VHH binders against StAR-related lipid transfer protein 6 (STARD6). Designs and how they scored, part 10

Target 1, 220 residues: StAR-related lipid transfer protein 6 (STARD6), of Homo sapiens (Human) (p59095)
Amino acid sequence: MDFKAIAQQTAQEVLGYNRDTSGWKVVKTSKKITVSSKASRKFHGNLYRVEGIIPESPAKLSDFLYQTGDRITWDKSLQVYNMVHRIDSDTFICHTITQSFAVGSISPRDFIDLVYIKRYEGNMNIISSKSVDFPEYPPSSNYIRGYNHPCGFVCSPMEENPAYSKLVMFVQTEMRGKLSPSIIEKTMPSNLVNFILNAKDGIKAHRTPSRRGFHHNSHS

## First folded at step 4 (VHH)

Design p17 (from b15 with S31D A33T D99G Q100D F104S W105S S106G G107Y; framework vhh_7pa5_2)
Fold by ESMFold2-Fast, scan of step 4:
Structure p17 (fold): chain B 220 residues (1-220), chain A 123 residues (1-123)
Amino acid sequence: as target 1 above (220 residues)
Amino acid sequence: QVQLVESGGGMVQPGGSLRLSCAASGFTFSDYTMSWVRRAPGKGPEWVSTISGSGGSTSYADSVKGRFTISRDNAKNTLYLQMNSLKPEDTALYYCAKGDYYDSSGYYSFDYWGQGTQVTVSS
């Protein structure tokens, strides 16, 4: 399977979502975070757009979101986040398992996602992801296997203060299983707001070093 | 504007061969899986074959394995289906279908279809 070609195409689709200003319906505003949606062209559900301001540069924010070691520490929607295969320095496959949510009404799902970071002009970085079939990690009886159509984070300088980032998150998740059509629509906007709030708290905590260290680059 | 234009269909006797072509435009052809799907008179669509964007991976329905070969020429933006040892039950409209990247492992989703080319295997 050509994972690098899939990753590059997914990044292009996320860039397209970010450039598209038409058809968005605001479904929630809370704590200076705006959630909008429109009908997905990929499945019978929604493409969500979440906007917020993060008080860190785009480079620091995108590095924080892309790194894997601390993900479950700040991302309270996940119980597992493992890189299972690295393709190159910018591309990997991860296995994730979600927490239950909506007061237990939506059970944990697992996902196998191809993750790719691409850096653009103007200090804009996109971390895109999409579920893929990876034969080493087939669906199991332990979890309903969800599917992420193209998703991503767009990290760019805030217009009024370029030391801060405008974060735009796109979520296009097929939860699968037996769920009423409205349960996702009712619960997803609040979960997406909480994701951004957890990211803000996480990156702030990451700046407060209780432990400092340096990694030497490979020499020679 | 995505366009898929099938050609190469026709009437053939049992045991004969046909080669179908699909000319693709309006997207980066090499980035997408491509498939052939057929619809027999009075029946729903049946998936026939899929090829990965690079051409390195192919899959076939059990009904056509060993008789049909899918291939692509990414320089020419063209998909092919070589059909050998044709049977009356292969009579159908054959559609070229553009895959999204998701669904190459047994359930195939398609976001664009051509208008189809008719294959009739008579008597």
Scores: ipSAE 0.000, ipTM 0.095, lowest interface PAE 20.9, mean pLDDT 83

Design p18 (from b15 with S31D A33V S59Y D99G Q100E F104S W105S S106G G107Y; framework vhh_7pa5_2)
Fold by ESMFold2-Fast, scan of step 4:
Structure p18 (fold): chain B 220 residues (1-220), chain A 123 residues (1-123)
Amino acid sequence: as target 1 above (220 residues)
Amino acid sequence: QVQLVESGGGMVQPGGSLRLSCAASGFTFSDYVMSWVRRAPGKGPEWVSTISGSGGSTYYADSVKGRFTISRDNAKNTLYLQMNSLKPEDTALYYCAKGEYYDSSGYYSFDYWGQGTQVTVSS
């Protein structure tokens, strides 16, 4: 399977989303985070755009978001995040399982996603991802298999202060199963705001020793 | 105008059963997540159970799993809570709530609450 070609094409689609200024409707603004949406061209649902400022450089932010080992410690939307196959230093396949959403209306889903980081000129980095068919991880009876159409993170220097990053997140998730579109539309914007807030807290904890990491605890 | 009216509460001995009902009006019932929330005397609200608009997904607080069953009848705009193996700790005012949101802090956001129905479990 040509996973590298799929990854490169997905990165180009996400770059296209970031360059497209047309048709976005602001659906939520909270805590200096803006959530916008427009109709997806991939499925009967929305493409979401979330933007906010992170007080870390684009290189540090993108490395933090690409790292797999700490993902579930800061990403409160996930209960499982496992890298199941590494293609190269910039490309891997992961298996994720989400928490439930919308006061239990959206049960946990699992996803198999191809993840790719690409560095561009001007200190812009894109971490793009897309669900793929991976024969080693077929859909199971344990979870409804969701599908992520092209999605990811664009990390670039903040215009007014290049030591900080402008983070733009694109979300284009097909949850599948029996769901009211109104529940997704009502709940998704708040969940996306919370994702950015959790990422801000997580990256600060990553660079700065946590209270638990400050004291050396050894077991007898 | 949204209205939620609970009924079915009462006094019961430990190990007994009760079925609570909530009659909903003023909105398209089948489009909304519904929840049961309780408040014991002198304590804050405690979430009990949630059911999706279609009834296809249900969730329960650990304290009631295996004992309580949430259900709905969308044709009758009615939410139910079947409570079995009741314990003194289940004594509370039970509220029907029109639930909309869940955030990463664990906070539940409810669009509207009913007036409540009292459940008292004592010997």
Scores: ipSAE 0.000, ipTM 0.108, lowest interface PAE 19.2, mean pLDDT 82

Design p19 (from b15 with S30R S31Y S59D D99G Q100D F104E W105S S106G G107Y S109E; framework vhh_7pa5_2)
Fold by ESMFold2-Fast, scan of step 4:
Structure p19 (fold): chain B 220 residues (1-220), chain A 123 residues (1-123)
Amino acid sequence: as target 1 above (220 residues)
Amino acid sequence: QVQLVESGGGMVQPGGSLRLSCAASGFTFRYYAMSWVRRAPGKGPEWVSTISGSGGSTDYADSVKGRFTISRDNAKNTLYLQMNSLKPEDTALYYCAKGDYYDESGYYEFDYWGQGTQVTVSS
C-alpha cells in the first residue's frame, strides 16, 4: 500500500475543507469555540468544523497535536493512542480506542488511522488523518471498528497576534454499529468543544511521559 | 527507509581518542533526539549519550562524563561521538540510535538502531 500517497491526498482534502466557506451550519458556540457542520459527501452523517484560538504558537501547537506519547494525558476522549507503524518523520499509523460516551450510549470504538503532518508557507501546518486498512491490525471482536474519513487539524497564526494560533479541526467519523443519527448530532458538538478545551489545557500543563526503553532527561 | 550507518571505530591504546560518526537518512534528522548506545561482549546494551534534535541539550552516562562529547550537524544529517581518554572498559560495539519521538523534550526511547561500529581499547 502507498500510504504516503494516501496521506498526501488526505492532506489535500483537508486543505479543501478549510478553504470551503459554503454550506456550514453553526450547531454550537461555547467559550469562544464554534462548531459547524454540513452533510458529509463520504457517508450518511456529518462533516464537523471546530474553530478556536489557542494562546500558543502554530509550531508549538502542531508539535503538541502531532506527538503521540502524551496524547491520552490530555485527550479525554481516548483510552489508548499507540503509534503502530512509522513510515517517515511526518507520517505514521496509529491505533486508538475511544472512551464510552453519551452516558454510556456509545460504546468504545477502535480506529486504525494514517496520520501525516504537512507544513505550508505562512506557518500553516495541517495534521491530517484518515482510517486505512492495515493487515497487521484487523478488526477484532473486542471493539466495533470505527472509520475516520479525512479529518485533522489546521494550525495557523492568528492574524491579529501571530504568537497565538487559529485552530480549525475537522471531524468526519463513522462510529458504526447501531446508533441513531440523533444521538451523534445531540452529543458530538459538546464533545468537540471539550476536545479543544482539553487541548488548550494540555498544551500548558507539564506531564511526565510514561515510556519504555532507555530513559534520558535533559536535566539529569 | 530509515538508515543509520556508523563509522570511525577501530583499535586504540588506553588513553587514546576516536571520533565516531553516524550518517542518517530516511527521516527529518533535526526533529529527533539521537543517541549512542554500546554493547560490550557478553553484556546487555548500555546507554552512553543523547543529544536533542536542535543540539541544545545533551546528557551522558556517568561512566563517560568528561571524556566523551556528543554533537550533531543537522545540515549534514550526521551524529558524532568524540571519545577521549579511552579505557579498556570502553571496548564495545557502538550503535547510533534514533529517538522514536517527534519533539525533543521529555524522555527518549529508540525505534531504530544502526549496525554498530567496533571500538577496541587494548594495550
Scores: ipSAE 0.000, ipTM 0.137, lowest interface PAE 16.0, mean pLDDT 83

Design p20 (from b15 with S31D S59D D99T Q100E D103E F104P W105S S106G G107Y S109P; framework vhh_7pa5_2)
Fold by ESMFold2-Fast, scan of step 4:
Structure p20 (fold): chain B 220 residues (1-220), chain A 123 residues (1-123)
Amino acid sequence: as target 1 above (220 residues)
Amino acid sequence: QVQLVESGGGMVQPGGSLRLSCAASGFTFSDYAMSWVRRAPGKGPEWVSTISGSGGSTDYADSVKGRFTISRDNAKNTLYLQMNSLKPEDTALYYCAKTEYYEPSGYYPFDYWGQGTQVTVSS
């Protein structure tokens, strides 16, 4: 499979979502984070758009979101995040397993996603993702295999203060299994707000010295 | 920098044996599970075996159970695969893979791979 062509096509679709101003319905506003949705063109569900301000430059924010080693430390929605195949410096395949949510109503799902970072003019960076078939990681009986249609992060300078970033996150996920549409509509907006809040806390912690550093100094 | 260097491959007749080794560096070896993965000519990767960080737990693909044994020497930062009763179907490039943890589900997340060592089983 031409994974690089798929990655580039996915980035173009996410760029298209970011430029599309039509049809968005605000479904939640909380802690200066806005969640909007519209009907997906890819499946019978929603495309979500989440907007917030992060007090870090677009370059630092996008690098933080793209890196893999510390993902589960800040991303409280995941129990597993692993890069399983690297295609090049900007492109990899990851395996993720989610936490249960909605008070146990939505069980953990696993995903196999192609992840690609592309840097654009004007200090805009897009980290786009899409589920792919990867024979090494077939679906198992242990988790319902979810599917991410084109999704990702758009990191750009905040208009009023270019040292800060405007973060736009797109989510277009088939959770699969037997779930009522109402449980997704009821719980997803709050879950997405919490994701942005966790990212803000995570990147801030990354800037400050780790208080756990003394645990790694076995000689003193 | 994480490095994984496989060795021990070669040519062998059906029914023969080979022992593969993987020398690991750049991380705390005993903290990670380790896996062997193979790729046969014209086919995708196939998981072969995984061993927990301590060496106390092992898992095998059905195609190799009873014939292959995975082991590790944490003092030497080395992973091994003892392959017995080799079949032509075992012909493949064999990769060692750094595995984030030993999962009860039998799906193992790999984050680094070596360059591979060739095993050819033919008469």
Scores: ipSAE 0.000, ipTM 0.083, lowest interface PAE 22.5, mean pLDDT 83

Design p21 (from b15 with S31D S59D F104W W105S S106G G107T; framework vhh_7pa5_2)
Fold by ESMFold2-Fast, scan of step 4:
Structure p21 (fold): chain B 220 residues (1-220), chain A 123 residues (1-123)
Amino acid sequence: as target 1 above (220 residues)
Amino acid sequence: QVQLVESGGGMVQPGGSLRLSCAASGFTFSDYAMSWVRRAPGKGPEWVSTISGSGGSTDYADSVKGRFTISRDNAKNTLYLQMNSLKPEDTALYYCAKDQYYDWSGTYSFDYWGQGTQVTVSS
């Protein structure tokens, strides 16, 4: 299997999602994070777009999101995150197992995902991912195997303050098993907001020694 | 509209403890990082501690690390600072401050401050 070609194609699809301004419906706004959706062209479900501002440069943010060692310490949606195969410095295969969510209505799923980081002009970095078939990790009886159609993080400089990043996350996940699409539509937006908040807290904790300066706009 | 009201200050002996509280209103408390900032007599403001909106991350000035603990109760719109092993140099007016946003360049930006609560550490 040509994993590198699949990774490059997936990055191109995520770039396409980021450039497409049409058809997005805002489904949730909370804590300065906006969640929008539209019908997926890949399955009978939604493509979600989540955007927010992260107080970190695009290079540092993308490195934080791409690294694997500390993922489960900040990503509270996962109980397992393991790199199972490295293709090159920018490309690997990971095995993930989710927590249950939607008040137990959605049981844990596992995923086998191809993950790729690509750096673009304008200091924009994309971490894209997509489920793949990997013979060393077949579906097991322990978990329903979910499927991620192209997903990713787009990290670019915030126009008004280039020390900050505009983060756009695309999620296009097929949970599989016997599930009503309405349960996903009701619960996914809040889950995606929480992901961004956990990422913000995680990257701050990773870089705490650098954040000791302050200034104020008014006294009282 | 935005209101921050500090309490819990007082006079204490060196080595003592105090717990400060800040009651917040007029904004969605859980959406904003909150900080404690102090001002000693004749000095400018010194940042003491910050807690993220979710409560998942905390940060401290080197001078208070290991002695002070910041926490929040988002259900009650209340920020706390537990101060242990107090020293005379901790004597200051302590302000609750609402963060406009965090900045990974190493700066915190505040858009609202309370009136302050006085902490005096002396023998």
Scores: ipSAE 0.000, ipTM 0.102, lowest interface PAE 18.6, mean pLDDT 83

Design p22 (from b15 with S30R S31D T50V S59D D99G W105S S106G G107T S109E; framework vhh_7pa5_2)
Fold by ESMFold2-Fast, scan of step 4:
Structure p22 (fold): chain B 220 residues (1-220), chain A 123 residues (1-123)
Amino acid sequence: as target 1 above (220 residues)
Amino acid sequence: QVQLVESGGGMVQPGGSLRLSCAASGFTFRDYAMSWVRRAPGKGPEWVSVISGSGGSTDYADSVKGRFTISRDNAKNTLYLQMNSLKPEDTALYYCAKGQYYDFSGTYEFDYWGQGTQVTVSS
């Protein structure tokens, strides 16, 4: 399968979501994070748009969100985040397993996602993702296999303070299984706010001290 | 290769109707807002109407509100403009555009303008 072509197409779709200013309905505002939604054209559910300000540069933010090694430490919605196949330096396939949601009403799902980071002019970076079929990781009896239609992070300089980032996250997740759409509609906005708060805390906590700027006195 | 091909223009009497079509290819049509833009002889481009990717939101220039209706068929990758109660001042070359107009900023975010289709109301 031509994963690179799919990744590039997915990034283009996420860019399109970011440019489409029409039809968004604000469904939650909390801690300076705004969640908006509109009907998805990919499935019977919503496309969510989440906006917030992160006090880090777009390059640092996008690298933090793209990296796999620290994901599970800050992303509290996940039990597992593993890169299972690397296509090139900016494209890989990951396997994720979620935590239970909505006081156990939504059981864990697993996903196989193609992840791609693309850098644009104006210091804007997009990390896009989309579920794909990957024969090495078929659905198992252990988890309901969910499906991510095009999702992504748009990291750009904050207009009023370019040292900070404006983060726009798009989420278009089909949880599958036997679920009422209304349970997702009721619980997703709070989950998305918490994701941004966890990312903000995570990037602050996982700052890597440089040898030049940090002297560490420790035993070997 | 993105292509937009307009059709359906022609000559009509004042008060008449026309339906314009735009066949889109080379991109995922349903994921993008689409606009109609017109250019009258000797004038600059005027935004006419926009429709969101899903078709759930539409907007119109004040000059055409109540007379024109924008729609799309995402299964056929086709954009439409139904024009009713046509006036001589509607005479223009009509373009299909990928993207939308931002009224607040007065800016256009258009990629891949089509070749246009001529609408002439009265001689």
Scores: ipSAE 0.000, ipTM 0.092, lowest interface PAE 21.7, mean pLDDT 82

Design p23 (from b15 with S31D S59D D99G Q100D Y101E D103E; framework vhh_7pa5_2)
Fold by ESMFold2-Fast, scan of step 4:
Structure p23 (fold): chain B 220 residues (1-220), chain A 123 residues (1-123)
Amino acid sequence: as target 1 above (220 residues)
Amino acid sequence: QVQLVESGGGMVQPGGSLRLSCAASGFTFSDYAMSWVRRAPGKGPEWVSTISGSGGSTDYADSVKGRFTISRDNAKNTLYLQMNSLKPEDTALYYCAKGDEYEFWSGYSFDYWGQGTQVTVSS
């Protein structure tokens, strides 16, 4: 399978979502983060658009979101984030497992996603992702295998202050299993707001160390 | 006051069958999806099957597809799991679970567990 061609096509679809200003319905605003949705053309569910301002440059923000080593330390929705195959410097396949909390049965989902970062003119960077079939990681009995239709992050300079980034996140996830669409509609907006807040806190912690002497090596 | 009480477990030889039941109380049973989850000795929980509130939709883990059938009787507030062609690997404590959809994204989707019923498949 031509993973590079799939990655490039996925990036074009995400760019298309970012350019499309039509049909978005605002479903939640909180802490200057706006969540909008419209019906997905890929499945019986929604395409979500999440907008927020991050006080960091687009290059640093996109590098932070693309890197894998620290993902689970700031992304509280995940218990596992592993790069399982590197295609090139901008493209990899990752295996993720969502978090488990509280008492009861686990409802973690796992995903196998093709991830691609592309840098555009005007300091806009897109990290796009899409679930793919990868024979080394077939569905298992331990987790419901979810499916991400084209999704990702668009990092661009804030118009009023280009040292800051406008972050637009697209989420188009088929959770599979038997979760009601109404329950997804009710819970997803708050979870997406929390994702952006966790990313903001994570990048701040990475930028301004409160304890001198801790360093991370580049994994790019 | 939510209560879930599982029953119907036991010992059975490979290839045998068992039917599990879960009696639910303290909530409007027909409004919630219900699931079976199992825990094998020394392992974490594994989701087995889910049925919608109306009973119109079902889903199964790949390991049990074609062998297990989930069903419900909303008039009796009871969930069932018919288990056929049992294998030693099906040996586990089986739990009845009510969905808690508010945690589906980042946590367990099930907020109430019963005591479980033991299924042991051995010759």
Scores: ipSAE 0.000, ipTM 0.110, lowest interface PAE 17.4, mean pLDDT 81

Design p24 (framework vhh_7pa5_2)
Fold by ESMFold2-Fast, scan of step 4:
Structure p24 (fold): chain B 220 residues (1-220), chain A 124 residues (1-124)
Amino acid sequence: as target 1 above (220 residues)
Amino acid sequence: QVQLVESGGGMVQPGGSLRLSCAASGFTFSDYAMSWVRRAPGKGPEWVSTISGSGGSTDYADSVKGRFTISRDNAKNTLYLQMNSLKPEDTALYYCAKGDYYEYSGSYTLFDYWGQGTQVTVSS
C-alpha cells in the first residue's frame, strides 16, 4: 500500500465534497448545527455533511481534532482510539472501536483508518480519513469491521468572524453486518449533532497551562 | 450558581476612556469564552466583543475595532473591556455574558448567565 498517496487522494476527495454545494438535503437542524445528506457514490448509503461554528481558530481546532491522546475523553461515540502506526508528522493509522448506539440496535464496530492532516492557504485545514487494509490488524471475530469511505473535518475561518472556525464534517461510513439502511438514516443525524457538541465542549474544557496566578508588571 | 457582576460604567465626555470589569463565580471561568454585549436605549442587543477561555483569541464588532480591548484574568475570574475614544453612540447598558457570540446570536443557548449590566453614558 502507498499510504501517503492514498492519504493525499482522500484529502482531495474531501476538498471536493466541501466545494460541492449541489444536491444536499437537510435532514436535521439542532443547536445551530445543520446535518445534510446525499447518496454516496462509494456505497449503498449516504454521504453526510455536518456544519457548525466553533469559537476557536482553525489552527487550534484542527490540532485538537487531529491529536489522538485526548480523543476518547471528548468523543463519546468511541470506546477505543489508538494510533497503531505513524507514517510521518501529518499521517498515521489508527484503530477505533465504537460504542453501541441506537438503543443497542447497532453493535460496536472496529475500524482501521488512515488519517492525514493537510494545511491549505487561507487558514483552511483538512483532516481526512479513510479505512485501509493493514496486515497487522486484520478483521477479527470480536467486532464487525466497519469501513469508512472518505471522511473528514474541514476547519476554516468563519466568514463573519475569522477568529472563529466554521467546522464542516463529512461522514461516509459503511457499518456493514446485518443492518437495515433505514436504521442508519433514523439515528445517524442525532449522533452527528452530538459529535459536534462533544467536540465543542471538549475544546472548551482544555485548560491553559499554569494557574499559579498572574504576576502583573503594571501597578495600576 | 453562576453569577456575573459588571462594574466600571459611568459618564464620560466624547473621546474619554472607561474600563469595565466583570467578576464571575459559580463555574470554571477559564473553560469558557466570555462576551461583552450592549443595549442602547430603544435598540436591541448588540454584540461588542468575545475572548476565548485561554485569552488567546479575541474578536470585535466593526463599530468598536481599534478603540476597545477585551482581556481576562483567569486567576481572578475577571473579564475586562478597555474602552478608548468613546463616542455618543457607545452609550448603552453593557452586559457580561458567559459564552461566545454564536450562542448569543443563534439563541440555541440563551445567555442565561448575563449580569445586571453597567451603564455607560457618553455625554453631549
Scores: ipSAE 0.000, ipTM 0.097, lowest interface PAE 20.5, mean pLDDT 82

Design p25 (framework vhh_7pa5_2)
Fold by ESMFold2-Fast, scan of step 4:
Parts: structure tokens; C-alpha cells; sequence
Structure p25 (fold): chain B 220 residues (1-220), chain A 124 residues (1-124)
């Protein structure tokens, strides 16, 4: 596969979702977070758009979302998040395994996703991802392999308070296996709200005012 | 500096086959998805097919699915379109295009460079 070309194409597709203001149906509002959906053109399911305000700059927010080491500490929907291949400084492949969902009705899925961060003028950053075939990680009998159609985060300055970020998250996930579309439609909006709330709590916990240095004892 | 040069077009009877080629230069060919786009007489451009930079994934317009096959040879910087079971409605000027962007809202591929085109005419 040409991962860099796929990553760049995926970023452009996510940018297109962010520019498209038409056809969105609001399916949930909670704690100043809005979840909207429309029918996906990629599969029999929905493209979701989640909007919220994060009280951190777009640069800090995007770096927090892009980093892999702390992901499972704040993202409660995942049990595994591993970078399995680094393509370059802004592009990698990760292997994820979800927690069971909908009170056990949806068993854990694994995903192999290509992740790419692109920084734009005006302090807008997009972290886009989509599932790819990676021969080193074929589907296994341990998990149903899910598929993420183009997904991502758009981090931009809040118009009235540029020190804060407007976060827009796009989710376009095919869980596969034997599931009715209605179970996903009923459970996904609340899960997406909780993701944003967990991200808010996570970034606040990782806020540090200065780099750590050597400890120096005072003299009397 | 970027150049795309199509060849292999011609006249063919319905049910016939043609293989189009596109020679690319001026960019790192394997880093970019490549597409075929056609324009029929009196009509606007229609996207036909896209192939990823490695050749590992392909996409096709519903009108050609099952009949056309897109492929590439990255060592030769060449894109191909194998066209089988040709129909009169496939008559068009076929363009090789370097893929730039997919707009989800309109379901449309956008391109930053394309060639001069090669004519395909299907008639009985």
C-alpha cells in the first residue's frame, strides 16, 4: 500500500467533512457537546460529527490527541493502543482494541489504522485516520476486525476566545460482525459525548507549567 | 514540470477491449494516488477510477465496475486502464490525473494535474 498517499487523501476527505455544513441531523446534545449524523457514503451506517469546546490551544490539544503513550489512560473506550509502525514524523500505523460496548452487546473489535497529523494556517490542525490493510497484522480469530472509514479530529481556535479550541470529531466506524444498525445508532451518540468529556479531563490532568529539571537543595 | 501523457486510445466495436497508458514525470509517482477521468462529447467530466500510490487499493465508478481494471507500474512511472466489454456510452476523451482531494459532500475527486487526454470511440 502507499500509506503516505492514503494518509494525505484521508486528510483531504476529513477537511471536506468539516467544510460540509449541509444535511447534518442533531442526534444528541449533552454538556455543551453536540452530536450530529448523516448517512455514510462509504458503508451502510452513519458519519458522525461531534462538536465541543476545549479550554486549551489547538496546538496543545492536537499534540495531546496525536500522542499514543497516554491514550488508554484517558480514552476509556480502548483497552489497547499501540503504534506498530512509524512512517515519518507525522504518520504512523496503530493497532487498537476496544472495550466491550453497549453493556456487553458489542464485543471488543480490533483495528489497524493509518494516522496522520497535518498543520494548517490559522492554527487549525487535523488528525485524520482510516483503517488499512497491513500484512504484518492480518485479521485474527481473537477479535472481529472493525474498519474505520475516514475519521479524525479538527482542532481550531474558538472564534471569541482564540486561547480555547473548537474540537470537531468525525467518526465513521464499521463494527462488522452480526449487528443490527439500530444498536449502533442507539448507543454511539452517548459514547461519543463521553469520549469528548474524557479528553477534556485527560488534557487537564496532563497540563504542566514548565519542564522538569534537576532538584537543587537550598543552603542556610 | 509535472507531465502526464496518455496513449492507447482508438476506435473499437462494442464488446471490444482497449488498454490505456499514462506516462508520468516531474514528481515522485509512487507517493500519489492516480486516477482516470473521462469527458464524453457534450458532457461534463466523469471520474472513472483511482488507484493508491502502491497499487494496493482501487476504486471505480459504478458505470465501469466489473469491466475496467486500473493498475500501475511504479518502476516505469506508468498508469494503466484495461477496458473490457466496451459500450457506446464509454466513448469519451480519457484523461490521466494526479489525485489531490476527495470531497465527501459532493462525492467528487479533485485533481491538481492531468494530461491532454486520449480518445476512445466505441461504435458499431
Amino acid sequence: as target 1 above (220 residues)
Amino acid sequence: QVQLVESGGGMVQPGGSLRLSCAASGFTFSDYAMSWVRRAPGKGPEWVSTISGSGGSTDYADSVKGRFTISRDNAKNTLYLQMNSLKPEDTALYYCAKSDYYDFGSGTYYFDYWGQGTQVTVSS
Scores: ipSAE 0.000, ipTM 0.107, lowest interface PAE 18.8, mean pLDDT 82

Design p26 (framework vhh_7pa5_2)
Fold by ESMFold2-Fast, scan of step 4:
Structure p26 (fold): chain B 220 residues (1-220), chain A 126 residues (1-126)
Amino acid sequence: as target 1 above (220 residues)
Amino acid sequence: QVQLVESGGGMVQPGGSLRLSCAASGFTFSDYAMSWVRRAPGKGPEWVSTISGSGGSTDYADSVKGRFTISRDNAKNTLYLQMNSLKPEDTALYYCAKGDYYEIDSSGYTYYFDYWGQGTQVTVSS
């Protein structure tokens, strides 16, 4: 597969989402984090836009979000995050397994995602991702294979204080399987707010690590 | 309703130790950073320490670094501050606070503590 071409096209789509100011409906506001949605053009579900301010530069924030080794220590939505193939310094394929959601109502899913970081003028960095077919990791009976349509993080300088970042996250996830029609729409906004809060906590840990080390939620 | 209840304060001699506790209820404790803030007589509040929701990250004011240790037990919804090598200048009312503190910009986009407890008095006599 031409993974690099797919990655570049996905980044262009995410840039397009970030430039589009039309049709967004605010569905949740909490802790100065705003979640908006509109109907996805890719599947029968929503494209979510999540906005927040992170007290770190765009370069530090984007590097933190792109790195893989510490992902599960701060991202409470995941139980597994493994880079399974590196294409180049900016592009890789990862295998992820989610935690259950909504007090067990949504079972874990696995995903195979192509991840790409692209740096733009004005200190804007985009980390985009999209599910891909990767023959070494076919769907298994252990998990329902979800599908991420173009998703991403847009990290740019905060207008009022450019030492800090405006983070815009786009989520366009097809959970697949048989689910209650309303459950994803009911639970997703709170889940997305918590993701940003956990990222904010996680980047602070990356900057100022504990003297004791971290033993929380060990895989074994 | 959010409740934060501090305990463990008291009077100690310089060089002594105290452990403060904060029992939290009314919110999902593990989802929020927690902080200790103190107010000395005649002064404004001073941030002392913060711990992330998971406990994976800690931060300290320069005045207490190396002497104080913040920790949490998410199973028990409890926040702790272990205070060693206490100095007279550590004398203050110590508050448990929900959240962390950031200055975002001069326009007033400031993240600060959502809720404070009633406080527990620490007096270091010399």
Scores: ipSAE 0.000, ipTM 0.096, lowest interface PAE 21.2, mean pLDDT 82

